# VHH binders against c9jj37: the designs that were tried, part 3

Target 1, 291 residues: c9jj37
Amino acid sequence: MEPLGLVVHGKAEPFSAALRSLVNNPRYSDVCFVVGQERQEVFAHRCLLACRCNFFQRLLGTEPGPGVPSPVVLSTVPTEAFLAVLEFLYTNSVKLYRHSVLEVLTAAVEYGLEELRELCLQFVVKVLDVDLVCEALQVAVTFGLGQLQERCVAFIEAHSQEALRTRGFLELSAAALLPLLRSDKLCVDEAELVRAARSWARVGAAVLERPVAEVAAPVVKELRLALLAPAELSALEEQNRQEPLIPVEQIVEAWKCHALRRGDEARGAPCRRRRGTLPREHHRFLDLSFK

## First folded at step 16 (VHH)

Design n3
Fold by ESMFold2, look of step 16:
Structure n3 (fold): chain B 291 residues (1-291), chain A 122 residues (1-122)
Amino acid sequence: as target 1 above (291 residues)
Amino acid sequence: EVQLVESGGGLVQAGGSLRLFCAASGFTVSDNYMAWLRQAPGKRREWVAFIYSGGSTDYADSVKDRFTISRDNAKNTVSLQMNSLKPEDTAIYFCAKRGYDWPSGYRTYDHWGQGTQVTVSS
């Protein structure tokens, strides 16, 4: 029998190059975006956006506007990330860079671009390092990206001291910080972790214009104060008088563990060691238990 | 109170070198993410070099192995060493601080300098 026909393909690279030439090109454009905080103009083509992306189909509507003089404002997305999205929509490919991939990923999630989202996730994992990992963790928590979150937490557990010193750590939300503070696998001592938490809370306090203690409240119970030596608890009390961070009740529970020579597995004084916990004399008296 | 002031631009022949400086005030360079971007005539502003708060760096493909971003924490400055300059490197070069926009969740350049002109002749 005779076949109905044959699908043939031209070369992909020249086809992509031709479409790439239209990215941010006012020739034939019928929509203009004002993008980012610097309000950069970006020219685009409605037919390409709408056929490739339901978000843009809904945003732009079905009628081309002769003289669409009302530019579409996208105030938050960085221009570089938006142009990467356009390149992907126009050519089905885009070059990703470590310094901007998280913004492209965020845009892909917000615009419902599932394939670009997955490509960005693969790239983030490939280029993950100490300087990127906390920012990646924040994105993973914000958008519920469980696989990326697990990779970021594992990476931080393996490189804890370096990761806790990054700007990305200081910029984590409470929700992103909690998985780290709950981890028994952190390679950092509790005294240093308390200092990291205070630094974290100071940055949040400045940004949110709220007291340090209020910013820290969602996370401080995860600090395992029973692991601190008495001299360290005394120093913490003095620091807490000057700049409140930890409720006094939590410090009292840690002192009770010292006085009773036991951990309180059931009552609010976590005493499980972490991988990086440095030994102290009183640790021989804490109950070792599962949790 | 955040300010960024670029300097060191000028006219240079192809193959030459130039070093740009960015003096920062109102914040600490080493606690932040810093970048150099450039805008050629009639073109959009594009990223060329990035330095993370932890000190690692990234470069655009067009300048990799020719440009070096660095910082001097004592002077609170960022610099861009530009070697083997080509006419296509002609642009206004901007120093920028990348911040985190807490409401949107995007990482954006939140402060910019006024730029310094670099012109590379044949």
Scores: ipSAE 0.735, ipTM 0.898, lowest interface PAE 1.4, mean pLDDT 89
Fold by OpenDDE, fold request of step 17:
Structure n3 (fold): chain B 291 residues (1-291), chain A 122 residues (1-122)
Amino acid sequence: as target 1 above (291 residues)
Amino acid sequence: EVQLVESGGGLVQAGGSLRLFCAASGFTVSDNYMAWLRQAPGKRREWVAFIYSGGSTDYADSVKDRFTISRDNAKNTVSLQMNSLKPEDTAIYFCAKRGYDWPSGYRTYDHWGQGTQVTVSS
């Protein structure tokens, strides 16, 4: 009768604490990373990284010896996020902060750490607020995190005025901005949304060194200009002459809606009110088109 | 040109208080993410406090309930009120701006000043 073995477990906390002490510790370290734009040196242990993460297994190799040149340069990941990843790999635990969780999430996705990704997602949802939501939306869109994307969009719909005033909003990609501009549930007036879109496009223009109109081109068609009053459209035209943002044809279409005093069913979404749309005199003609 | 200039550092006894200031130019503080970082001798630079464009704040556990980050929009400055200071708080303190690195998708500190020395004696 082969003796049946029994698995016996020691205390988890002292074990985890001991391993944590090895994070970024040059003692017994056999690999050094140069991390982030600041080029911070971070010390690690090849065997621990390789056994916990396939990405690092491939990066560091499986053969014993000085096969991989040290230091290994990881120039994109911030040091704080990288250290969080190491903490998780070494201890199976991680301390997350609101200001850096999205960087940790991004790193988790890039390194194929599914469990860490899930932990980060849970944390993001738990601490989601006006200051974090646009940045979270961007990450969700970038990596196709559907549940997070839905949660972020819903949050922004409920807190539209505040969310549109954040730096996170200004730094959204066109792909991340589109689901917002398509939403009927935004609690903001269209005039404010146009202003926000202009500000967004300006930031993008500066970063990409491209004209404002070019940066805005993928998203401006989602603005519902027909909801604006004649005086607001005139003001928009004047502003557009000084700084092109919206195609003239789109503005002309809005004027046609005013002239015809009807929402063209064929024109679809551009005449539909949003939750936060302020009432205007000409809206009485637009409402009839949706009944 | 973006510039950050830290001031207010000095020598203080344990249990004492100090207020650091950061004067920003070339950008609007209220429209950006700002932070205080510190670097002790022989240690890496570490995050201390963070303030979002919307005004919410975050703190490292080591300084929570002792330090307060704030901003003056009119003066375009960021401050760090440090109370109940400990010898472990001795470091060079940096005011930093966080930016978005579009190619990588990471948020990083893209600008910081020369720093101000804080020394806490036992």
Scores: ipSAE 0.830, ipTM 0.932, lowest interface PAE 0.6, mean pLDDT 92

## First folded at step 18 (VHH)

Design q5
Fold by OpenDDE, last read:
Structure q5 (fold): chain B 291 residues (1-291), chain A 122 residues (1-122)
Amino acid sequence: as target 1 above (291 residues)
Amino acid sequence: EVQLVESGGGLVQAGGSLRLFCAASGFTVSDNYMAWLRQAPGKRREWVAFIYSGGSTDYVDSVKDRFTISRDNAKNTVSLQMNSLKPEDTAIYFCAKRGYDWPSGYRVYDHWGQGTQVTVSS
């Protein structure tokens, strides 16, 4: 019986270190990427990329024409994130940082790197805080990462005051903002939420070069204006005249709630208190409708 | 117009300290994500330190416990305190603002200054 062969293993660390040294090393490189908006040249090895990633296999599988292979342009991915991807592909390990993990996650998703995606997700969850959570929520919503989305929403519900004051909040898409505005568990008063929504819409308006009201239109319906006191509604109306944000019809509906002194069950979410809703005199009439 | 102006660079001996400054105009530093980047001769620009709008910070491993990024909201400035400097820290240092690229979904450095030269001698 021919002796069965035995698989023996060398030291993993020197091996990975050697391969890591090839990341962005022009030595033996046979492909050059032009990466990011800064158009950074990044050198790599086709065989390593192709064997580790189907995306790169497809991207690089086209027979290089007889001439000097033209650089491959990846204009969207930041250089730092791309280098992290290469590190992972070359060494099966990656150093992740809090400030860039979401970019690495995004790249992992785009390139179909499931293992790297999972590693990034684990890291994000581990380091999740007020400064990161809104950005993480955006990524979760963008790529349909349900578990991450749930974790982010829950975190924001618990830390609403701080989260709404972050730059990440201001940069949320409407799609990412909607789950938050629909939540009964936000620990913030509706007046503050309206202010936050206005700030959010202003940022979007500036970026998109669109009116504030237009940017806000998809989300403002989720604001529960009936929770505001009459004086607050009047103030909102005045502000709205100066800078349109909320449709007048929505404000009128809130006034109707005040006039009728009843929470119209049929009118649904607009009269429902959130966890952080501050008590107001007229709220006593809103609660009666749910008994 | 967004402008970033770096200052404070110079020649320093190994083990020495420098403090870099970045004066920002056209936007509020405290409302944005800021970073320090550096580019050594013949090398790519690399991230060094990051400060979130909420004030938390992040550092590349090679500078951890030696460098400190901070901001002065009243002056609308960002600083990098560099201690225990090493020759390998020699580079042009850039103050950068991070922005959100909406179409791609990536966070990118969208503005940086002309940089300030830091030279650490052996």
Scores: ipSAE 0.903, ipTM 0.965, lowest interface PAE 0.5, mean pLDDT 93
Fold by ESMFold2, look of step 18:
Structure q5 (fold): chain B 291 residues (1-291), chain A 122 residues (1-122)
Amino acid sequence: as target 1 above (291 residues)
Amino acid sequence: EVQLVESGGGLVQAGGSLRLFCAASGFTVSDNYMAWLRQAPGKRREWVAFIYSGGSTDYVDSVKDRFTISRDNAKNTVSLQMNSLKPEDTAIYFCAKRGYDWPSGYRVYDHWGQGTQVTVSS
């Protein structure tokens, strides 16, 4: 093969800087967005959006006929995340920060920006810590990002007590909480996990204006009450009378495990230990193995 | 009722220091995500410093190593220590709480103070 022409390149930095100067700049702008709950006006350029992003090509459609276009409302995306998306579309680069990367990632998924999504995922993994991991898990569950979900669950399994005390944990959906409660690798004792679930349900109850028990219903069966000592089960019953969390039949099944001196052999109550389960005298009779 | 009240703004000389305070009521600061943002004349409000519920912090590049966000659990306050101030730091500074908007799935600033003016002279 013998080339018949030569591609030459100008300096990238001045080219990128010129395009960056057009981000949110009314000069030559032909579309205005009203963005986020603050309804902030953001000026943009249809040709750049449409050529770089199929979502915006479809959203903006063919250019309006003669006349002034109306503002385009994007009511949910935060302005900071939207501006980051615009910067990426205009310059093929953007600076990411830990506090906002999950919003940029969410926008990248919703706008079908595959490369930005992958770049955000790589950044999330690099900056993942106890303070970010539960929020990242929620995003992963919401959008079916299986690799991120597995990474977050593994991180939480390794840092369980710290992670369960974060605001991000308390704000998890039931769907995001379930993988954690199902894990045998969670390094938290069951008595503490019951308290964490109650705290989680209280936050959801306050936000949704629903009883704690109703909020907890989708997840509460994953609590392994047979691992609790009889005194702890009695204390749980008293707490349950004061603030209902767990259905009585689930507590009854835990008592049956104690009375029969068997775990889940024939009676079906969850008796499998977790990595963080502290020993109790009756565990000698449960005949259980950890995963 | 969630309420945020900023204080501590004023006029300072370049190179000087100032400490901003944000008094919170209706929620516990240390159980939440808090931020300082600023709005310079003719510019949009932009992020400056962020503190996570577990206490870790992030800063925009232009203020890193000069500004420090911190919390006082006993007073339920957030503060911003601002050192080595420059004229470009002149802005109205806002305290904000970040919440989670379940319907949209975005984390957003859902409560704001009224702001405090910081002016840095050359």
Scores: ipSAE 0.799, ipTM 0.928, lowest interface PAE 1.1, mean pLDDT 89
Fold by OpenDDE, look of step 18:
Structure q5 (fold): chain B 291 residues (1-291), chain A 122 residues (1-122)
Amino acid sequence: as target 1 above (291 residues)
Amino acid sequence: EVQLVESGGGLVQAGGSLRLFCAASGFTVSDNYMAWLRQAPGKRREWVAFIYSGGSTDYVDSVKDRFTISRDNAKNTVSLQMNSLKPEDTAIYFCAKRGYDWPSGYRVYDHWGQGTQVTVSS
């Protein structure tokens, strides 16, 4: 009976450490990347990248001709995120930080690195806080990461006041903002939410070089204006005249709710309270329910 | 125009302390993500400390518990308190603003200053 060969294993840590030392090491490297807007040179090894990632296999599949290989330009990915990707590819491990994990996650998705994606997702959930949650929500929505999206929405519902004041909130896409505005569980008053939406739309308007009203059009219908007091609606109308945000028809619908003293008669106006809705006198007539 | 001006660098002995300052103009620091980066001779620029618009902070492991990033909203400045300095902390330190690159979907450092030299002697 030929003795069956036995697979034996060395220590994993020294092995990983050795490979880690090759990350961005020009020594023995056979490819140079020009990474990010800063055009940072990053050195790597074709064989390692190709064996670990199909994206790089395709990217690097053409044998470099004789001479100094031409740099491969990756202008979109940040250097820090790219280095994290290399670390993972080289060592099957990665050090993640809160400030950069979403960029690493994005890169993982783009490069088709499923295991790295999962590690990033776990880390994001673990370190999720008010400053990170809106950015995480955006990434979740962009890439269809359903579980992360749910976690982010839930977190924002619990910490609405703080979340709406972050830079991340202002930079949300309409697609990412919609789930929030549809939530009955937001712990914020509608007046504050309208203000936040306006701020959000202003940022978008500046970036997209479009009118505030156009940017806001996809989401403003989710604002529950009927919850506002008459004085607040009047103030909103005045503000809207100066800077259009909300369609006039939507405001008129809210006034109808006040006039009819019946929430159900206002066709299409959401009259449901949110968790953080502050009580107003007219709410007793709106038959408002909490989900 | 966005401008960042670093100050506070210098020569210090190992174990000593320095406080770096960054004066920002053209934008509000409290409404943005800010960071300190450093670049040692012959090395790439690396992230050191990060502060979110909400005020939470992040640090590279090598400086944890030694460095503190903070901001003064009234003065529109960002600071880096560096304690227990080591020779390995020797670098040019940059104050940076982190923005969003809309076409790529990545956040990037879109502005940084000229830097301030920090030298830690053994």
Scores: ipSAE 0.848, ipTM 0.941, lowest interface PAE 0.6, mean pLDDT 92
Fold by ESMFold2, look of step 19:
Structure q5 (fold): chain B 291 residues (1-291), chain A 122 residues (1-122)
Amino acid sequence: as target 1 above (291 residues)
Amino acid sequence: EVQLVESGGGLVQAGGSLRLFCAASGFTVSDNYMAWLRQAPGKRREWVAFIYSGGSTDYVDSVKDRFTISRDNAKNTVSLQMNSLKPEDTAIYFCAKRGYDWPSGYRVYDHWGQGTQVTVSS
């Protein structure tokens, strides 16, 4: 019993190599992009883009038009990431690198490329380390990538002191920083966390041209000042006078805990220790409520 | 203001070594992401080596184990040690700072040096 019809296949490698040769090839292209802040020209093929990607189908339309094609400007995406997207669209494969994968992931989300998005996510998780994790967290929060966010938070909880010192930490949005400041699992002492928050706010203040206190306002209530020793609170008070970061009322509440020898556990987490909280003498009375 | 100045390029025979330097001003190298890129004749400027703010490094496959990116925090410089050079490494080499563009959400090279020519003879 012999089959009547049979699907036969050519070798995949030469087929893929031929399509790869069309990536950014001006001699065969019918569309030109001007990409990124450097405005680099990238040549592409409408049929491959439109058939593989609804975003490009809508952007380019089905007919190239009667005249000379006008360049399509993509002013934000970096050229390296855009070329990686093209390689994937043309060959169903792409080489990913740790330094650029977050930009490829961002482009995949923006262009609605679900399979490329998932492949990038798998790669990010595989190569995640102290130097990448905060940038990855920011991408995860920006695009609502819950699994990546959970992985990044867990990684930072396990490597807290190193992660807080990275440029990626300093560049986090307030929305990305909040899950970290709310975590009881951070392996960092509160005095160090206050210093990290000030460093974070200074970077944001410089970039946004806003006062440090305004940048910090969405997050400062998550700092657990009652955990600080009196000498540390006094130092914070002096720093706050010079460069305001924390509302004076929050500092006063921490001083009241010391003066009254009482905590306020019923008001949420202001006295709750973190995994990395170093012991201090006054911690013995912080579990008591106000009377 | 941010400025990057490369030096150390030149002509070398295949198998030789060169060390490129990038002097930075207006920012602290160790607090930032830095890269070396290169542009061969008729080619696009392409990434070669990357150093993260925490010190880890990445390299394009063609230079792995031959090139080493490093930084000197006291001199505020980035270096590229290039060993076992091949004619294919001939290019203008650029030092770049990778910044975060808050409006777009992309990480981009926002500052560049003038470039330094490296020529590797067969």
Scores: ipSAE 0.789, ipTM 0.924, lowest interface PAE 1.2, mean pLDDT 89

